VHH binders against Abasic site processing protein HMCES (HMCES). Designs and how they scored, part 196

Target 1, 269 residues: Abasic site processing protein HMCES (HMCES), of Homo sapiens (Human) (q96fz2)
Amino acid sequence: CGRTSCHLPRDVLTRACAYQDRRGQQRLPEWRDPDKYCPSYNKSPQSNSPVLLSRLHFEKDADSSERIIAPMRWGLVPSWFKESDPSKLQFNTTNCRSDTVMEKRSFKVPLGKGRRCVVLADGFYEWQRCQGTNQRQPYFIYFPQIKTEKSGSIGAADSPENWEKVWDNWRLLTMAGIFDCWEPPEGGDVLYSYTIITVDSCKGLSDIHHRMPAILDGEEAVSKWLDFGEVSTQEALKLIHPTENITFHAVSSVVNNSRNNTPECLAPV
Below, E stands for the ipSAE of ESMFold2; O stands for the ipSAE of OpenDDE; V2 stands for 0.75 times the mean of E and O plus 0.25 times the DockQ between their complexes.

## First folded at step 17 (VHH)

Design ub59 (from ub0 with D28Q; framework vhh_8pnl_2; at its last look DockQ between E and O 0.80; V2 from the best seeds 0.77)
Fold by OpenDDE, look of step 18:
Structure ub59 (fold): chain B 269 residues (1-269), chain A 117 residues (1-117)
Amino acid sequence: as target 1 above (269 residues)
Amino acid sequence: QGQLVESGGGLVQPGGSLRLSCADAGFQFSHYDMAWYRQAPGKERELVARINYGGTTNYADSVKGRFTISRDNAKSTLYLQMNSLKPEDTAMYYCAAGLEYDSFEYWGQGTRVTVSA
């Protein structure tokens, strides 16, 4: 995964992240650094995206089932990194392979500290190789959405009103991530950054691409992944596998340019 | 991801030079770590050189000082300048790209380099 969409307004995004804590109480995640949230139809590595994480990471003795939402840098910078420039990391940390997550210090260490997060997105983009051409067809990949009688396909949002209806009820893609906290050697603010765990693609997606994000499907999976206070690393890793519960449609080449940030990026062609 | 296409291979005499290119029609080239691998007949594939998205390079000891990996993000092209070629450098050379830690998702078909007197 090298491109996502996360364009919902902050309030809509927050509502979409409503959850029940372990007591069954309905809650909304509290924001950390809300000003760092930059909605975009076209999110690339090194940009900030919102993630969910346990409140226990910030508050001692907090209920670990409570959730915080925070924009973090895409591309994990490990806490032990001593260079002032994250781009000097030897290996790309945009994605973390599930099969080697425990072999890599950059991921194993934060994971061992319970630094699990859920990366939020409308969906992610992937490019299919076209036979005989050097061109790639981009696809937008996301959770199946509940078709409300009135809310046609994403493509049917012909009116601003319809568009709002579609996105107000949008089920966000929830991807398993690992985050870390990095203190720059030269001082400054602590950098929170994340990697997306990747797996082999499901059968439905295999013709598009052979790798996919580890998707946490459902509230139970999301809760278990986040709740590092009650759920061990070993148990959490059992949640990491391909899922067939995805849908996709072809989109225009507009998304190819990371500078393009318009609804056209994820619109069906 | 688009097809990585290697070019620039060929027959060269010992001490000669070649420049390999790997072109990606890819839209995300600037975010990818890139690498050159090679596989000689009867040998395992080995890393020759790597360049991360920030331009940091690493080389195998066997090619250090002779080979230079570089990238042009505007052209979405990876290069391998090979100088002072030796018969031991004879191999199929592959371009690789990836966003995963210590792994490459995309591979070219390879270009053959033959160093022979």
Scores: ipSAE 0.822, ipTM 0.911, lowest interface PAE 0.5, mean pLDDT 92
Fold by ESMFold2, look of step 18:
Structure ub59 (fold): chain B 269 residues (1-269), chain A 117 residues (1-117)
Amino acid sequence: as target 1 above (269 residues)
Amino acid sequence: QGQLVESGGGLVQPGGSLRLSCADAGFQFSHYDMAWYRQAPGKERELVARINYGGTTNYADSVKGRFTISRDNAKSTLYLQMNSLKPEDTAMYYCAAGLEYDSFEYWGQGTRVTVSA
């Protein structure tokens, strides 16, 4: 998983993240650094994307079921990293394999601190080779959407107003992540950064690529992954598995260049 | 994600040089860690050289000072300059790219390097 779309305006994104706390009360997540949110149809590693995390990470004695939403850097920078430039890390931290997560200090340490997050996106992109050629076919991959005549189907939008209705009710993809907090040696703000946990792909995606992000399907899975006050690391890791509750469609090669930030990136071909 | 295509292999005399290339014309590698691996017949595939997305390199001890890994992100191309080649460098050489920590999701099909008179 190395490319996502997360393009919704902040207020639409926030409403899509409505949740229930442990008392059953409907809430919206509280933003940190909302001005750092940079929506785009074409997010790449080292860019910022919004994640959910427990309020307990920021406020001693807070209700651990309450959620904060904050932009974080994609590509985890471990808290113990001592050089000034994150690109000096020996290994790429864009993704973390679930089968070895507890063997890698970069992920074991923050995970032991309960530093679990939910990475938000409209969906993610993956490239399929079509045969033994140089040809590739990018796909946009996302949760199945609630079906209405024009809502929930990207290809069914036939006017600007219908396009807006598709996204007003969009179910955001919710991926399991680990984050860490790094204090740059040269000073400045603490850097929050995340990795996306990966698993073997489900049957439905296996013809596209053999890996997929660990997707948290539904409020219970999201709540348990976030709630490090009540859910142990051992129990949380049981949530990490492939899902078949996923759909996709082919998209234009416009998405190949990460500088292209346009609705065409995710439009069906 | 794309198909990695190696080139530049061949037959070379001991002490000679070769430059391997690896490309994927349809995909940017600028965010990927990349590597060269090699596999001699009947042996395990082994890391030769690694370069992270920021340009930091790491080499197997057996090739330090003789091989140089480099990347050109604008051309989405990875290189391996191989100097002072020895018969023990004879192997299939594979390009790899990845975003997963300490592993690689994409591999080429390899290019053969033979060091012999």
Scores: ipSAE 0.710, ipTM 0.860, lowest interface PAE 1.0, mean pLDDT 90
Fold by ESMFold2-Fast, scan of step 17:
Structure ub59 (fold): chain B 269 residues (1-269), chain A 117 residues (1-117)
Amino acid sequence: as target 1 above (269 residues)
Amino acid sequence: QGQLVESGGGLVQPGGSLRLSCADAGFQFSHYDMAWYRQAPGKERELVARINYGGTTNYADSVKGRFTISRDNAKSTLYLQMNSLKPEDTAMYYCAAGLEYDSFEYWGQGTRVTVSA
């Protein structure tokens, strides 16, 4: 996973993240650094994306089931990193493999501190190799959406009014992430950055790509992944596996260029 | 069939030079970590040289000072300049790329390098 869409305006994104805390109270996540949120149909590694994390990471004695939403850099910079430039990290941290996550210091250390987050997206993109050409076919991959008389699927949005209605009730993709906090050696603000955990592709995606993000399907899985005050690392890692509950459609080559940031990036072709 | 296509291999005498290229048809090249691996007959595949998305390089001790890895993001191409070649450099050379930590999701089919008098 190395390209996503997360284009919802801040207020729409916030409502899409409505949840229940441990006591059953309905809540919206509270924003941290909301002005750093940059919606886009075409987000690459090293850009900022919104993640959910437990309030307990920021407030001593907070209820660990309460959620903060914050933009974080895609590409985890370990807390122990001593250089000034994150691009000098020996290994890429856009994704971390589930099968070796506990063997790698860059991920084992933040996991030991409960630094689990849920990475939010409309969906993600993958490029399928097409036989007989050197062209790649891009696909937009996302949770199955509940159909209504007014919205339907993205493919049904053939006018500006229908396009807007697709997103009002969109079920966001929720991917398992690990984050860390890095203090630049030369001073400045603490950098929060994340990696997306990856697994082998499910049967439904195997013809597109052999790897997929670890998707947390439903509020129970999301709650357990975030709640580091009640759920141990060992128990949380049991949530990390391929998911079949996903759908996709082919999109145009417009998405190929990461500077293109329009609805055409995810429109069906 | 892989995403990456290697070229530039061949037969060369000891002390000679070769330049390998690896072309990527994908659309995430500038964000990949990339590497050259090699596999000699009857041996395990080993890392030769690595370059991260930011241009930071690492080399196996056996090639340090003789080989140079570089990338051209505008051309979506990875290079390996091999100088002062030795018979023990004889191997199939593979290009690798990816976004996963300490792992590569994409591999080429390889290009053969033979160093012999």
Scores: ipSAE 0.808, ipTM 0.896, lowest interface PAE 0.5, mean pLDDT 90
ESMFold2 (binder alone), look of step 18: mean pLDDT 82; pTM 0.833

Design ub6 (from ub0 with T56S; framework vhh_8pnl_2)
Fold by ESMFold2-Fast, scan of step 17:
Structure ub6 (fold): chain B 269 residues (1-269), chain A 117 residues (1-117)
Amino acid sequence: as target 1 above (269 residues)
Amino acid sequence: QGQLVESGGGLVQPGGSLRLSCADAGFDFSHYDMAWYRQAPGKERELVARINYGGSTNYADSVKGRFTISRDNAKSTLYLQMNSLKPEDTAMYYCAAGLEYDSFEYWGQGTRVTVSA
């Protein structure tokens, strides 16, 4: 996973994240640094994306089931990193393999501190190798959406008006992430950054790509992943596995260039 | 066969030079770590050189000072400049790219390098 869409306006995104805390009380996540949220149809590593995390990370004695939403840098910078420039990290931290997550210091340390987050997106993009050519076909991959008019998923036949309406009730993709906090040696604000945990692709996606993000399907999985006050690392890692509850459609090569940021990036071709 | 495509391999005499290229048409690898691996007959695949998205490089001890890895993100191309080639450098050379920590998910089919008199 190395490209997502997260284009919803802040208010729409916030409502899409409505949840119940441990007491059953209806809540919206509280924003930290909302001005750093940059909606885009084409988000690449090193850009900021919104994540959900437990309020207990910021407030001592807070209810660990209450949620904060905050923009974080995609590409985890470990707390122990001593250089000034994160681009000097030897290994890429855009994704973290589930099979070695507890063996890599960069991920084991923040996991030990309960630094689990849920990465939010409209969906993610993946590129299928085309047999017999040096070309790839991009796909937009996302949760199945509720069928209000028996029309199913967003399609090429849908009008621009229908596309505008679908976003009001869009079910956001919820991916398991690990974050860390890094203090720049030269001073400045603490940098919050994350990695997306990856697994082997499910059968439905295997023809597109052999790897996929670890998707947390439903509120029970999301709440258990976030609640580091009640759910141990060992228990939380049981939530990390391939998911079949996913759909996709082919998109145009416009998405290939990460500088392109238009609805055409995710529109069906 | 529709993967990362290596080119530039061939037959060269000891002490000669070759420049390998690895390209993917229309895909943006600028955020990916990229690497060159090689596999000689009867040996395991080994890392030759790595370059991260920021341009930081790392080399196997056997090639330090002789090989240079570089990338051109505008052209979506990875290079390996090989100088002072030795018979021991004879191998199939593979291009790799990835976003997973210490792992590569994209691989090429390889290009053959033969160093002999």
Scores: ipSAE 0.785, ipTM 0.884, lowest interface PAE 0.6, mean pLDDT 90

Design ub60 (from ub0 with D28H; framework vhh_8pnl_2)
Fold by ESMFold2-Fast, scan of step 17:
Structure ub60 (fold): chain B 269 residues (1-269), chain A 117 residues (1-117)
Amino acid sequence: as target 1 above (269 residues)
Amino acid sequence: QGQLVESGGGLVQPGGSLRLSCADAGFHFSHYDMAWYRQAPGKERELVARINYGGTTNYADSVKGRFTISRDNAKSTLYLQMNSLKPEDTAMYYCAAGLEYDSFEYWGQGTRVTVSA
């Protein structure tokens, strides 16, 4: 996974993340650094994306089931990194393979600190290799959406007003991530950055690409992944596996250029 | 065809030069780590050179000073400039690209390099 859409306005995104804490109380996640949130239909590595994480990471004695939403840099910079420029990291940290996550220091260390997060997106993009051509076919991949009279569907949206109705009740894609906190050696703000855990693709996606993000399907899985105060690393990692509860449609090559940031990036073709 | 397309291989005399290219038309590479691997007859595949998304390079000891890896993100192309070629450089050369840590999920089918008098 190396390209997502996360375009919802902050207030819509916040409502889409409504949840229940351990006591069953209905809540909205509390924002950290909301001014760093940059909505886009075409988000690439090194940009900021919103993630959910446990409030306990920021407040001593907080209920670990309560959630913060914060923008983080896509591309994990390990806490031990000693240079000033993250692009000097030897290996790419956009994605972390589930099969070796406990063998790699860059991920094992933050996991040991409970630094699990849920990466939010409208959906993600993948490029299918096409036989007999040099071109790849991009697809937008997302959770199946509940259709209502008011919300409409992506395929039926034919105007900006109708597109807004589609997004008002959109079920966000929730991907398992690991984050870390890095203090620049020359001073400045602590950098929060994340990686998306990846698994072998499910049967439904195997014709598009052989890898997929580890998707947390439903609030129980999301809650267990985030709650590092009650759920051990070993138990949380049991949530990391391919999922079949996913849908997709082909999109225009407009999405190929990450500088393109329009609804055309995810519109069906 | 493979996921990536290599080109530029061929037969060359010892001391000669070749420039390999790796491309995937219609895809944006700028955030990917990329690498060249090779496999000589009867031997295991080995890393020749890698370049991360930021331009940081690493080379196998056997090719340092002779080979140069570079990338052109605008053209979505990876290059390997091979100078002072030796018979020991004879191999199938593979392009690799990826976003996964210490792993490449995209590979080409290879281009053959033969260094012989």
Scores: ipSAE 0.776, ipTM 0.884, lowest interface PAE 0.5, mean pLDDT 90

Design ub61 (from ub0 with F29L; framework vhh_8pnl_2; at its last look DockQ between E and O 0.68; V2 from the best seeds 0.75)
Fold by ESMFold2-Fast, scan of step 17:
Structure ub61 (fold): chain B 269 residues (1-269), chain A 117 residues (1-117)
Amino acid sequence: as target 1 above (269 residues)
Amino acid sequence: QGQLVESGGGLVQPGGSLRLSCADAGFDLSHYDMAWYRQAPGKERELVARINYGGTTNYADSVKGRFTISRDNAKSTLYLQMNSLKPEDTAMYYCAAGLEYDSFEYWGQGTRVTVSA
């Protein structure tokens, strides 16, 4: 996973993240650094993306089931990194393999501190190799969506005009992430950055790409991943596996250039 | 996999030079780490050189001072300049790209390098 869409205006995104804390109280996540949120149809590594994390990371006695939403840099910079420029980090941290997460210091350490987050997106993009041609076919991959008048699930066959209306009740993709906090040695603000955990593709996506993000399907999984005050690392890692509850449609090659940021990037072709 | 395409391999005499290229015309590689691996017959695949998205390089001890890895993000192309080639450099050379930590999700089919008198 290395390209997403997260284009909703801040207020729409916030409402899409409505949740219940452990007492059953209805809540919206509280923003940190909301001005750093930049909606885009075409988000690449090193850009900022919104993540959910437990309020307990910021307030000593907070209820660990309460949520903060914050923009973080995509590409985890470990707290122990001693250089001044994150691009000097030897290995890419856009994604973290689930099978080696506990073996790699860059991920084991923040995971041991409960630094789990949920990465938010409209969906993500993958590029399918086309046999017999040098071209790749991009796909937009997202949770199945419910049509607003209960006329059934939304799908790839729907018209482009129908897609304009779907965003008001869009079910955001929720991906398992690990974050860390890095203090630049030369001073400046603490950098919050994250990686997306990856797994083997599910059967439904195997013809597109052999890897996929670890998707947290539903509020129970999201709550358990975020709640580091009540859910141990070992228990949380049981949530990390491929999911079949996903859909997709082919999109235009406009998305290939990460500088393109228009609705055409995710529109069905 | 095998979506990356290597070129530039061939037969050279000891002390010669070759420049390998790896391209993907349909894919933006600018955020990817990239690497050259090689595999001689009967041996395991080994890392030759790595370059991250920011241009930071790392080399196997056996090639330091002789090989130079570089990239051109505008062309989505990776290069390996190989100088002072030795018979021990004979192998299939593979291009790799990835966003996963210490792992590569994309691999080429390989290009053959033979160093022989």
Scores: ipSAE 0.813, ipTM 0.895, lowest interface PAE 0.5, mean pLDDT 90
Fold by ESMFold2, look of step 18:
Structure ub61 (fold): chain B 269 residues (1-269), chain A 117 residues (1-117)
Amino acid sequence: as target 1 above (269 residues)
Amino acid sequence: QGQLVESGGGLVQPGGSLRLSCADAGFDLSHYDMAWYRQAPGKERELVARINYGGTTNYADSVKGRFTISRDNAKSTLYLQMNSLKPEDTAMYYCAAGLEYDSFEYWGQGTRVTVSA
């Protein structure tokens, strides 16, 4: 996974993240660093995207079921990294393979500290390589959505009012991530950064690409992944598997260039 | 186009030079780690050189000092300058790109390099 859409205004995104705490109380996640949120239809590695994480990471004795939402850098920078420039990392940390996560120090160490996060997006893009041609077909991939009476999923909206209805109740894609905290050697703020865990694609996506993000399908999976106070690393890793509860549609090649930030990036073709 | 395409292979004499290119026109590879692999007949595919998205390079011992990997992110193009070529460098050369740690998800179809008198 190397391209996502996460375009909702901050307030709309926050309301889409409503959840229940351990006591059953309805809550919204509390923002950290909201000014670093940069919405776009076409997010790429090294950009900031919002993630959910447990409040217990920030407050001693906090309820570990309470959620913080914060923008983090895509591309995990390990806490032990010694250069001043993250682009000096020898290997790419945009994605982390689930089958070797406990073999790689970059991911094993933060995971052992309970540094689990949920990466938020409208959905993600993948490119299908078609046999007999040198072209790839991009797809936008997302959770199935409830159809409204005046529009299909996303391609039927023809006015601002209709687009509001499509996105008002959008079910955000929730991907399993690992984060770390890096103190730049020259000083400055601590850098929070994440990787997305990947798995083999489910059968429904295997004709598009052989890898997919590890998707946390439903509030129980999201809560268990986030709650490092109550759920061990070994238990949490059981949540990491492909899911068939996913849908997709073909999109235009406009999305190929990561500088194109328009609704056309995810529009059906 | 959304596919890695290698070019620049061919027949060359020992001691000669070739420059391989790998491109994916219209697709932004600037966030990807990229690599050249090669496969000689009867051998397993092996890493030749690797370059991360920030330009940090790594080379197989067998090519250090002779080969140079580079990239041009504005053109979404990867290069391999091969100097002082030896018959042992004869292989199919493949371009790879990826975002997973120490792994590559995208591969080209390869370009043949033959070093023979």
Scores: ipSAE 0.682, ipTM 0.842, lowest interface PAE 1.2, mean pLDDT 90
Fold by OpenDDE, look of step 18:
Structure ub61 (fold): chain B 269 residues (1-269), chain A 117 residues (1-117)
Amino acid sequence: as target 1 above (269 residues)
Amino acid sequence: QGQLVESGGGLVQPGGSLRLSCADAGFDLSHYDMAWYRQAPGKERELVARINYGGTTNYADSVKGRFTISRDNAKSTLYLQMNSLKPEDTAMYYCAAGLEYDSFEYWGQGTRVTVSA
């Protein structure tokens, strides 16, 4: 995964992340650094995206089932990294392969500390290799959405009102991530950054791309992944597998340029 | 197939130079780590050179000082300047790109380099 969409307004995004804690209490995640949230139809690596993480990461006696939402840098910078420039990392940390996650220090160490997060997105983009053409066809991949009688497909949002309705009830894609905290050698603010765990693609996506994000499907999976206080690393890793519960449609080449940030990026062609 | 395409291979004399290129039309590789691999007949594929998205490079010892890997993010193109070529450099050269740690998910079909007198 090298491109996502996360364009919902902060309030809508927050509501979409409503959850029940361990006690069954309905809650909204609290924001950390809300000003760093930059909505975009076209999120690329090194940009900030919102993730969910356990409150226990910030508060020693907090209920580990409580959730915080925070924008973090896409591309994990390990805490041990001593260079002043994250771009000097030897290997790309945009994605972490599930099969080698425990073999790589950059991921194993933060994972061992319980630094699991859920990366939020409207969906992600992948590019299909096209036979006979020199160009790749991009696809937008997301959770199946509940068709409300009035709001058909994303493409049917012909009116601003319909568009708002579609996105107000949008089920966000929830991807398994690992985050870390990095202190720059020269001082400054602690950098929170994340990697997306990847797996082999499900059968439905295999013709588009052979790799996909590890998607956490459902509140139970999300809760278990986040709750590092009660759920061990070993148990959490059992949640990492391909899922067929996705849908996709072809989009225009507008998304090819990471500078393009318009609804056209995810619109069906 | 919209895939990484290598070019620039060919026959060259020992001591000669070649410049390989790799590109993927319609695909932004600016965030990808990229690499050149080579496979000689009867040998395993080996890493020749790697360049991360920030331009940090790494070379195999066998090519250090002779080969230079570079990239043009605006053109989404990877290069391998090969100088002082030796017969031992004869191989199929492959371009690779990836966003996964220590892994490449995209591969070219390869371009053949032959160094012979």
Scores: ipSAE 0.864, ipTM 0.929, lowest interface PAE 0.5, mean pLDDT 93
ESMFold2 (binder alone), look of step 18: mean pLDDT 82; pTM 0.838

Design ub62 (from ub0 with F29I; framework vhh_8pnl_2)
Fold by ESMFold2-Fast, scan of step 17:
Structure ub62 (fold): chain B 269 residues (1-269), chain A 117 residues (1-117)
Amino acid sequence: as target 1 above (269 residues)
Amino acid sequence: QGQLVESGGGLVQPGGSLRLSCADAGFDISHYDMAWYRQAPGKERELVARINYGGTTNYADSVKGRFTISRDNAKSTLYLQMNSLKPEDTAMYYCAAGLEYDSFEYWGQGTRVTVSA
């Protein structure tokens, strides 16, 4: 996974993240650095994306089931990194493989600190290699959406007015992430950055790409992944596996260039 | 899905030079780590050179000072400039790209380099 859409306005995104804490109280996540949220139809590594994480990471004695939403840099910079330029990291940290996550210092250390997050997106993009050509077919991949009498599915909304109505009740894609906090050696703000955990593709996606993000399907999985106060690393990692509960449609090549940021990026072809 | 296409291999005399290219049509490689690997007959695949998304390079000791890896994000192309070639450089050369830590999920089919008198 190396390209997402996360275009919802801040208030719509916040409402889409409504949840219940451990005591059954209905809540909205509290924002940190909301001004750093940059909605886009075409988010690439090194840009900021919103993630959910436990309030306990920021507030001593907080209920670990309460959630913060914060923009973080896509591309984890480990807390132990001693150089001033993150691009000097030897290995890419856009994604981390589930099969080796506990063997790599860059991920094992933050996992030991409970630094689990849920990465939010409208969906993600993958490029299918077309046999016998040098071209690729991009696809937008997302959770099945609840049908309403007006919106149907994203593929059924073919007018601008209908497209706006689809997003009001959109079920966001919730991907398992690991984050870390890095203090630049030359000073400046602490950098919060994340990686998306990846797994082998499910059967439904195998013809598009052989890897997929670890998707947390449903509020129980999301809650357990975030709640590092009650759920151990070992137990949380049991949530990391492929899911078949996804859908997709082909999109135009407009999405190929990460500088393009328009609704055309995710519109069905 | 992400198959890369290598070119530029061939037969060259010891001390000669070759420039390998690796192109991926249809998407932006600028965020990917990229690498050249090689495999001689009957041997394991080995890393030759790596370049991260930021342009930081690493080389195998056997090629350091002779080979230069570079990338052109605007052309979505990776290069390997090979100078002072030796018979032991004879191998199939593979291009790789990835976003996963310490792993490459995209591989080319390879281009053959033969260094012989």
Scores: ipSAE 0.787, ipTM 0.880, lowest interface PAE 0.6, mean pLDDT 90

